# VH-VL binders against o60147: the designs that were tried, part 389

Target 1, 175 residues: o60147
Amino acid sequence: MLEKNKYLYIFRHIQTNQVLLSQGNVLKKTALFQLPYPLQKPVAPNGMRPAKLRKDHWVPLLKVEFPNESMFQSVFMQLLNYRKYRSVQPLTSDLLKLPIPVRRRKIMRQEVPNTIADLADILNKEKFPENSVRLQLSDKSDSEYADWPPSVQIDSEEIKLSRGFREKTTVDEAR
Short names: E, the ipSAE of ESMFold2; O, the ipSAE of OpenDDE; V2, 0.75 times the mean of E and O plus 0.25 times the DockQ between their complexes.

## First folded at step 20 (VH-VL)

Design kp13 (framework fv_dargistotug; at its last look DockQ between E and O 0.59; V2 from the best seeds 0.68)
Fold by ESMFold2, look of step 20:
Structure kp13 (fold): chain C 175 residues (1-175), chain A 118 residues (1-118), chain B 106 residues (1-106)
Amino acid sequence: as target 1 above (175 residues)
Amino acid sequence: QVQLVQSGSELKKPGASVKVSCKASGYTFRSYSMNWVRQAPGQGLEWMGWINTYSGEPTYAQGFTGRFVFSLDTSVSTAYLQISSLKAEDTAVYYCARGPYLSHFDYWGQGTLVTVSS
Amino acid sequence: DIQLTQSPSFLSASVGDRVTITCRASQDISSYLAWYQQKPGKAPKLLIYDASRLESGVPSRFSGSGSGTEFTLTISSLQPEDFATYYCQQDYEYPTFGGGTKVEIK
């Protein structure tokens, strides 16, 4: 059974370092359901617009190219489950002693290394063919959060993820 | 070969319950979400919600909370839709449809007609 | 809540014609739009996903284009088996469907 190439996109929040998994290079609004905590305060008491996806606050972390949809779907669903599992674990004694805002920030700071480690753990267990999965990072040093299996080829070119199918606008290009 | 086979048509009276099954084959069941879509006679398509086949967690569209229950039996790669307290307006064809997580629907079951009449 | 408006609602064309169906979204949905074909008495069948990607096993006479709020499904050289109703569907938020376009062959 041959399937088309499929891409996993992972985004990082510029302020909180929270992580979002995406099936496309532009985040869907439904991606926010992956987050256990809101990124914005609730709208004002007078009923102003509720929090929405701020696409300008999410930057590329990494991109994974799979040779077919079946491999992608297996990894994607497992990553979502790892995140859910981690989010419902009992807090450690050390974390419970922290004020709530401090505790949340400390947990959020671990999302990038945890997500990268989870991805590598899944790929190590999946027994994919050698060099069948191409990993591209925005910062190649982030690969150091994990040990990668032979199935993963880390691309020498650092990535630039698009925010959807739109031409990038710059001062020169806007003229 | 990906295939979704649904249980047969049902004729029910108001107030009864129905349980529609959707048996999946030809792919890794836990790797794709399962969606439920309804189509009333002569009408368009309406997404009812989905179930995460890896975790078993359902999500219901607005208007489908309460009387509609999604469930799984992963040992037989089967998803279920149960509708309680059936009403005449529940008369429709109910489709299961798989797809990537919260995405488009690439394979559909043949549909199950549920008719609710006195 | 994303509304999808399809036009036309009804289309009659001859075998061999080029047919274009439009789907307009009430807000920017990037490229998160799919097209389905539904023949009478049958389940919908996916034709196009991500606005322009052809699903496996779908004839190449089907193509999709667009992004943002305007999308089109094009059938080159309409065939007798293309009699059906066509639906667009977005998955930027929880899925919603367009109202459908019924295509009849003269």
Scores: ipSAE 0.590, ipTM 0.801, lowest interface PAE 1.8, mean pLDDT 85
Fold by OpenDDE, look of step 20:
Structure kp13 (fold): chain C 175 residues (1-175), chain A 118 residues (1-118), chain B 106 residues (1-106)
Amino acid sequence: as target 1 above (175 residues)
Amino acid sequence: QVQLVQSGSELKKPGASVKVSCKASGYTFRSYSMNWVRQAPGQGLEWMGWINTYSGEPTYAQGFTGRFVFSLDTSVSTAYLQISSLKAEDTAVYYCARGPYLSHFDYWGQGTLVTVSS
Amino acid sequence: DIQLTQSPSFLSASVGDRVTITCRASQDISSYLAWYQQKPGKAPKLLIYDASRLESGVPSRFSGSGSGTEFTLTISSLQPEDFATYYCQQDYEYPTFGGGTKVEIK
């Protein structure tokens, strides 16, 4: 009997550094629905939520393997909500002092570290068994954005995902 | 075991309102999305939308905005579908269905028949 | 919305027959397709998800294949309890269902 999905994939946009959560190694169009509707329109492809998913614009950020589907689903749902919560928070006074383009860039640049930190926070709260969660990062340095609980084992192997695709190919690796 | 139990059949007149309940058990309620699917008599399945069981945020499919309201009572792991200003064309079996975030539906309620007749 | 077209709409078969149902998507949905079985007066039952993954508890005679725009559900040897209506459903975008295929006894 096949196990249900227990893999979390996170992709980042190559230009905006926005992130999308995926339950599979291929991005679905529904992933775009994760993009927030900020009060001020950010500079993003096709107005933040593009009508079409350009898979080539998204690269893998990290992959997480959970012990089972239930744990995966729990973390996935929480992660979605953490992101949404941040998106609706009032801008800080410091951000408001910045020109709009600068502000937007700064906010977008924070999506990757914030998402990673959220993941770590959620995992810390879940108290999963030691080394039961396997984390792979496209860039190993990204692990430094958070303190990981003992439940997380950081895999030294790089993610073998292509841009928005399931597996890296020779052509994709050359890009 | 995972189980979704829906409220019983409803007979309503046009213009009335109905509220269907879907009680979940056997799993962490907020870990899976709850979907609503409609099936008119002798017809196929139609996805109505879903509600984020963690945040309570509903999303309605095209054609199911306005008169349809998804809600939750997380304290009792129950999702609700309310239909207002009922029309004859609303006559259908309504299913709640659990699933991963905007994916397939692995568990279904037994369905609730709502009949709208003058 | 993504349209799913099932074929055939009706299928007559005998016990022991190999049955194949096709689901065609209006656009590429990768492998994000599920199959359901529904018997009269009952809720749909998940059979296959992600095009080819067999749901727990589902007999091995059921299998799914395909990717992109063409998908198939296969029952290797039709059993008496398999006479039902089958639906495909995509989750690449907001969920949509096919029109269904009713498998009847010949």
Scores: ipSAE 0.828, ipTM 0.920, lowest interface PAE 0.6, mean pLDDT 91
ESMFold2 (binder alone), look of step 20: mean pLDDT 94; pTM 0.957

Design kp14 (framework fv_dargistotug; at its last look DockQ between E and O 0.66; V2 from the best seeds 0.73)
Fold by ESMFold2, look of step 20:
Structure kp14 (fold): chain C 175 residues (1-175), chain A 118 residues (1-118), chain B 106 residues (1-106)
Amino acid sequence: as target 1 above (175 residues)
Amino acid sequence: QVQLVQSGSELKKPGASVKVSCKASGYTFRSYGMNWVRQAPGQGLEWMGWINTYSGDPTYAQGFTGRFVFSLDTSVSTAYLQISSLKAEDTAVYYCARGPYLSHFDYWGQGTLVTVSS
Amino acid sequence: DIQLTQSPSFLSASVGDRVTITCRASQDISSYLAWYQQKPGKAPKLLIYDASRLESGVPSRFSGSGSGTEFTLTISSLQPEDFATYYCQQDYEFPTFGGGTKVEIK
């Protein structure tokens, strides 16, 4: 049998700390539409979506293995909806007082903790079987942004790859 | 057992409207996007866009932002394509197709032939 | 917009032949390419996704390969039921389809 996609891959931008969700271990260009763009939402921070996907700017944040594709798809669609919900919220008065570049950086820095909290919130509500969801992080201390349900088993091994979620192939090493 | 069952063929005059239905079964409707694909007689496949079945937000391909409207009725796991102000060049088979977020299409409806003629 | 060019547009072959269909992308699309089979009067059917992954229930004589800009669909031993048009589709960007390859069996 062919393996169906049951992995959630989450990337972090090396400079901005923005987050992208991925169905595969290599980002698609369409992933950029997960980032707010000013013309699409009145609340969205201006200029936060890059025009092009720079693959060298996105590194692993975490990886989640689900028991099957159906569970993965449910969580993925819900996480996308959390991003939509956050993108339409009015900016606070404290944020509006900041210079635009500072405000943008502060909003973008919230994406890592917000995404991790949102993932945990979904997993707590979904009531998956105990130890059925394996979570692997690039920095294990990031698990502290949320309280995880019994369904989640946090992998003791951190993600050590700085270029996507693939190790360099033997062909690449021979170059 | 994933199934997508579309409404029957339609014969319409120019200027009329048509609404094609696509009823899904055998899976969690809100976990997969619903895409619409057009195939004119004797021609290839053309992606028209998709609707996020969780949020109800449609996305239209370039060239389909006017007279084409995607909608849902999640209570009956059904997606709809409405085409208004029909033109002769709208004559085609219209497919619904399920897939992961902006990805490949693993299940397709049987297609609905819409014929627009005077 | 990512354009997919299929070749050949038309192919005639005998039962048992090895058939290769090529899809070339106008940009690097990594492995984000799918192959579909469409028989006359029927909906397309997914054969291959992510360039090389065989969809469940698809005969093992079908295989896909490639990455970047050039991809192939191979039918190792053509069968009478393989008469169809084959389409590639990328999903690195908003989905687009190739122009199709019609396979006729002698």
Scores: ipSAE 0.680, ipTM 0.852, lowest interface PAE 1.3, mean pLDDT 88
Fold by OpenDDE, look of step 20:
Structure kp14 (fold): chain C 175 residues (1-175), chain A 118 residues (1-118), chain B 106 residues (1-106)
Amino acid sequence: as target 1 above (175 residues)
Amino acid sequence: QVQLVQSGSELKKPGASVKVSCKASGYTFRSYGMNWVRQAPGQGLEWMGWINTYSGDPTYAQGFTGRFVFSLDTSVSTAYLQISSLKAEDTAVYYCARGPYLSHFDYWGQGTLVTVSS
Amino acid sequence: DIQLTQSPSFLSASVGDRVTITCRASQDISSYLAWYQQKPGKAPKLLIYDASRLESGVPSRFSGSGSGTEFTLTISSLQPEDFATYYCQQDYEFPTFGGGTKVEIK
């Protein structure tokens, strides 16, 4: 018998640093529906949700292996909720004082660390068994965006990429 | 033992409304999405949409907007499908089906026959 | 929407036969395809997910294969309880089903 899916992949867009959650190592088109429609003018083509999934524009951010499907599903659903909640929050006064292009860049830059922090927060609340969750990061430094609970074992092994995805690239902060 | 138990058959007149319930048990309700699938008599399966059981956000497939409403009562692990302004074409068996986020469906309710006739 | 075309629509077979059902997608859906079995008056039952993963409790005589646009469900040795209608379903985009394949007794 084959085990059900217990792997969470998180991808980031190489240009916008937008984040997508995946229930497998290949992004579905439906993943694009995770992207919000902000009140602000979107930066990405066709708004925050592009019409097409360009797999070559997405690189793995991290991979999480859970003990079982139930735990995976629970965390996945919560991550979706955290993301949506953030997307509907009003902009802070500090952000509103910034020029729109600067504001957009700042918000985009926060998607990756916010998602990582969300994951850690969810895992902290779930109180899974010690070292029961295996976390692999494409960039080890990304682990510093959060305090991880004892349930999380950070694996130094590189994430194996599936066909259609490119290697990790440095995001141009000027964009 | 995951189970989805749906409400009983409905006989309605055109223009009426119907609300089908789907009670889930045997798992954490908020951890899996709930999908609705329609099957007209002698026809195939049609995905109607799904509701995020954690956030309560519904997503409707094309052709199932407007008169179709997904809702939840998480306190009793129940999902609901409401169809308003019923038409004869709405005559079908309606299934609730558990599934990961916009994925396959691993557990199904027994189905609810909704018959719309004058 | 992604269209799934199943073939054949009807299949007559005998107990013990090897049965193969094909599902073709209108576009590349990677391995995001599931197979269901439905008997008259009953809800569909998940057999295979992610093209080749056997659902728990499903007999090993059922298997799925394929990727991209071509997929197959195989029953290695048809049993009496296997006479039913089978559906493929993709979840690369919003879920859609194939038209179904009815497996009948020869």
Scores: ipSAE 0.834, ipTM 0.924, lowest interface PAE 0.5, mean pLDDT 90
ESMFold2 (binder alone), look of step 20: mean pLDDT 94; pTM 0.953

Design kp15 (framework fv_dargistotug; at its last look DockQ between E and O 0.48; V2 from the best seeds 0.68)
Fold by OpenDDE, look of step 20:
Structure kp15 (fold): chain C 175 residues (1-175), chain A 118 residues (1-118), chain B 106 residues (1-106)
Amino acid sequence: as target 1 above (175 residues)
Amino acid sequence: QVQLVQSGSELKKPGASVKVSCKASGYTFRSYSMNWVRQAPGQGLEWMGWINTYSGEPRYAQGFTGRFVFSLDTSVSTAYLQISSLKAEDTAVYYCARGPYLSYFDYWGQGTLVTVSS
Amino acid sequence: DIQLTQSPSFLSASVGDRVTITCRASQDISSYLAWYQQKPGKAPKLLIYDASRLESGVPSRFSGSGSGTEFTLTISSLQPEDFATYYCQQDYEYPTFGGGTKVEIK
């Protein structure tokens, strides 16, 4: 009998660098619900939720394998809530000084490092057994966004995805 | 062992309110979403929505907004469903069900029959 | 919402029979489908999740297959305790259930 899902996938949008959490290697439409509603007043720009899930617009950011489902669920829920918490925080004075388009771009670009940092923070607090959590990063340099606890073992193996997702793609930094 | 225990059957009149409880045990309450599913007599299953047990944020399915309120008491690992302004069509068995975030439901309460009758 | 259509709605079978229930989704839901068994007066019981993963404690005679829009629950050899109503449920979108399939004694 197979264990229940203990894999966390994090995807980023190839253009916007928006981040989605996934319990599987195939994004569900419900993943889009992680993005703010247009009518809300989040830190993130309004209207950032795509109307449709375009799998080809999302590439893997990282994959985390947990020892069991319970640990996965705990981290997943916390990570989800960390993101939500940031979304409702007031904009910093520095951000408010920027033109709206620039501000939006800056906020969007910060989603990746913020999410990685959140994950590391959560894992640090959980105090899982040493090397019990396997972390795979699409871009190894992304590991530098956080200090990882001893529980995390960084794996150099490539992330395997199901059909429909793009493999590693260069982010359009010009936008 | 994971267990969800719901409050007992309710008999209410139209216009009244009812509050169903669902006490969870055997797992970390805030690690799994709590869902509510309705089943009218002789009918199928209807997902009513869910509540984020970590944040307490409720989300309601279409058709279950307004009169339906999900809430929590995390101190006792209990989820609540409150239905106000009860109607005859609200007569059903209401289930709480644990699941991963917006996923399947691996554990269910035994159900609570709510009967709305004049 | 994603609609799930189960077929048949009613199925008469005998002990020992191979039983197949189909669930069709109105949209591609990948493998995000679960199957439940419900007996009269009881809560549904999870049998299969993610289209083909057997829930712990569920007999091996139960199996699930399919992806995309077509899914199947199979009972390899129907047992007396298997007479019940079965539901499929998708979690690709907000959860929705199929209409159910009642497996009755022939």
Scores: ipSAE 0.837, ipTM 0.931, lowest interface PAE 0.5, mean pLDDT 90
Fold by ESMFold2, look of step 20:
Structure kp15 (fold): chain C 175 residues (1-175), chain A 118 residues (1-118), chain B 106 residues (1-106)
Amino acid sequence: as target 1 above (175 residues)
Amino acid sequence: QVQLVQSGSELKKPGASVKVSCKASGYTFRSYSMNWVRQAPGQGLEWMGWINTYSGEPRYAQGFTGRFVFSLDTSVSTAYLQISSLKAEDTAVYYCARGPYLSYFDYWGQGTLVTVSS
Amino acid sequence: DIQLTQSPSFLSASVGDRVTITCRASQDISSYLAWYQQKPGKAPKLLIYDASRLESGVPSRFSGSGSGTEFTLTISSLQPEDFATYYCQQDYEYPTFGGGTKVEIK
């Protein structure tokens, strides 16, 4: 089997804290389809899904290196499914009691902790070798949203990039 | 080894239906997307859409909504393309192609020729 | 849709020649471009992904370069088995293909 991309890149929106999963260190336009469709027009443009991808609004949240592409693909597809499952669930009565702007803000602010918890849940259930999954965060305190299995090595250095990601493996060999 | 094996060629009349199968082996079926690509005789490649093999959710390229249906049987690692109300312009080779989520296509089926002729 | 324009659409070359094929995107697609080889009656075969990454099992005479809107596929020394049609494909947005470049014996 040919092994390809081993890296998961997760971005956070600078204003809303919404999350996007990426297979590459630069977001594709299609990444926006991970965000749920709005039910009503006024909510959509200002709340859940931006009309277009503005790369300057999405900053690194975390990066994960997996042992191989097959493991990465399994985790990536599971994470997408967790997000889709949440997006189609009926809103709870407690959420429906909130004014729409407050409700939207509460839902979006949970995306970071939810995504980190989901990632850890998947990694705890998988049988990866000890220290085979390298996790690097932009804010190391975010690791506290979950309990990590022995397979995960949390990098002591934070991601220091101001915008986007740059991988050593994506260096242009022309220079 | 990764392998995609498609069903055999089809000769159909206008207005009929056809269902092309694509059986996958050698990898975890639900970890890679399945795409459908068509190629009319002597023409280039045209992406028709894809199906998320984990969720079963299909997405269709512009121009391929309505008459084209993607489906799965994950128990036998098989994807299907169904074309209804066949037209002469549907005459083409239809490929299934595997790849990462909305990415490049690293493995392709051998193609299925569908000929629509009266 | 993102349009990909390949040039040339056709070329004649001799064994041993250095061949360059270009693919121009209608908008910035970063490095999200792949190259395929297709021989008559066969499915396309992936050569290059992410603009410059060589697919495993593909001969090292093939290379890709570029980012943004302009990309090239280079065959450093053309071999008899390289006479085929070559397609570029972007995956920044829903996939689209270039029109193809047919490489034939001069």
Scores: ipSAE 0.666, ipTM 0.847, lowest interface PAE 1.5, mean pLDDT 87
ESMFold2 (binder alone), look of step 20: mean pLDDT 94; pTM 0.954

Design kp16 (framework fv_dargistotug; at its last look DockQ between E and O 0.51; V2 from the best seeds 0.71)
Fold by OpenDDE, look of step 20:
Structure kp16 (fold): chain C 175 residues (1-175), chain A 118 residues (1-118), chain B 106 residues (1-106)
Amino acid sequence: as target 1 above (175 residues)
Amino acid sequence: QVQLVQSGSELKKPGASVKVSCKASGYTFRSYGMNWVRQAPGQGLEWMGWINTYSGDPRYAQGFTGRFVFSLDTSVSTAYLQISSLKAEDTAVYYCARGPYLSYFDYWGQGTLVTVSS
Amino acid sequence: DIQLTQSPSFLSASVGDRVTITCRASQDISSYLAWYQQKPGKAPKLLIYDASRLESGVPSRFSGSGSGTEFTLTISSLQPEDFATYYCQQDYEFPTFGGGTKVEIK
């Protein structure tokens, strides 16, 4: 019998750098619900939840293989929580001084490093066995956003995705 | 072993409220979401929604907003479904079911029959 | 919402028969489909998840296949304990169930 899902995929939007967590290598529409509702007042930009899932707009950020489903589920749920917590944090005075479009862009640009840092923090706290967690990054430099615990083994192999997803693209920071 | 144990059958009058409990054991409660599924007599299964057992955030399916409230007591690994202003059409078996984030349901409670009758 | 249409709604079969149940989705749900077995007065039991993955403890005579919009549950050799109602369920969007297929004794 096959083990249940122990693979975490994290995708980023090619334009906005918004981040979605996925249980598997195909994004579900429910993943969009991770983005803030327009009626809410989170730190993250409001009204930025797409109505439709465009697979071609998302590229892989990283893939994590856990030793088992339980560990995967634990980390996944915690990641969702970290994201929520961050979204409800008050805006800093510096951010409030920026025009709304600039502010939104700045916040959105932080989603990738924040998510990576969250993952590392969670893994540090979980104290999994050494080299028991395999991490693949689309951009190897993204590993620098966090200090990884001994449980994490960074793999240089490419992330393989199903059809519909772009393998890699350059983010236009000016957009 | 994973086990979900629900509270017993309920007989209520229209307009009353009911609170069904679902106690989980055999796994880390906050690592899996808890879903609620309704099944009217002789009918199919209806997903009512789910609650994030880590954050406590509920999500309700269409048609199950307002009178339906999901809640948790994480200290005892228990999820709750409260239905207010009960109607005759609420007569059904209500299941709690564990599952990954908005996914399938791998373990189910035994179900709780709620009968609403005048 | 994504609608799931199961066929047939009722199926009469004998012990030893090969049984196939289909589930059609109103839109592409990739492989995010599960199958459940429910016996009278009992809670549903997960059989297959992610279209083709067999749940632990489920007999190997059960198998799932398909992707996109067409899915199939197959019982290679129907056993006496397999007479029940079967449901498909998608989790590409918010979960929805098919209408169910009741497998009865012929």
Scores: ipSAE 0.836, ipTM 0.929, lowest interface PAE 0.5, mean pLDDT 90
Fold by ESMFold2, look of step 20:
Structure kp16 (fold): chain C 175 residues (1-175), chain A 118 residues (1-118), chain B 106 residues (1-106)
Amino acid sequence: as target 1 above (175 residues)
Amino acid sequence: QVQLVQSGSELKKPGASVKVSCKASGYTFRSYGMNWVRQAPGQGLEWMGWINTYSGDPRYAQGFTGRFVFSLDTSVSTAYLQISSLKAEDTAVYYCARGPYLSYFDYWGQGTLVTVSS
Amino acid sequence: DIQLTQSPSFLSASVGDRVTITCRASQDISSYLAWYQQKPGKAPKLLIYDASRLESGVPSRFSGSGSGTEFTLTISSLQPEDFATYYCQQDYEFPTFGGGTKVEIK
């Protein structure tokens, strides 16, 4: 039985700093339903369809290589749940006092540090072998949002950013 | 070894209900989504929706929002499909299939034939 | 929703033949396409995922190619156990299946 090594790809929105989790280096349209929506939007009987995906607005934040598929899947599902849990928590009174546009900006700006901290929290709780998880960031200073366990090896090379409508099947940014 | 074992065939009358079980083994149940796929006799495959096995949140494809309910019992690694107010057109084989989050389906149950006839 | 159109719907072939099945998507789905084999009375079996990646335990005579809107499943030398119905499935959006291609003995 061959285990598939899986990469976790995390994207950041260039303007809002919102975060999307991905199983591939090209975002799926379904990734958008990770984003919270205003309460005023109608609720369809079978769920809301995600908003339009502008692939040129989403850039790499970080990439993680796991040694096997089951480790990747466990971390991926936990990250999704952390994000969902945070999205349904009551807002603080200080946030509720802000005008809605200001409130949204403050909440969205926390997505990068929150996601990185959540990832590290999950990895610290998992019993992965030393140096078995390779982490590569677009900005290495972002690693400072969390304390990483011995299982994580932070790559010395940053991800080189490029934007496009779509990427090829190879892990690169050319086209 | 990854296995999905479904409950046995059902013969029902219109208006009745049925609950199909899908017991998973050989992997961490909450790490993979559980999908339900329908195949009417002589027809192709139709995705009915899925359930997030970590959160318990279901999502239904268009046309499956009324009488179809997905649920879990994570203590026994089991997913369920309940169909209420059965109609003749519900006659089909129902498969459970696991996969990565909203992805391809790498392991399938053996299928459960539900026959609805008066 | 994303529609997948398979062609041909039906194919008659002999053992040893090269078989090619096409799946066309109604919009660009990148490489997010899978292929399944289904024999009568059995559950589908995953053959190919991410357009071209062979699932573990699947014979190397199966291959997948394509990106964007056009995809191909190829069986290089058809074997007796390969007579089945083949389905494509996209996962760029909520999953949908193609209509299937039945491969029978000529």
Scores: ipSAE 0.721, ipTM 0.873, lowest interface PAE 1.2, mean pLDDT 86
ESMFold2 (binder alone), look of step 20: mean pLDDT 94; pTM 0.955

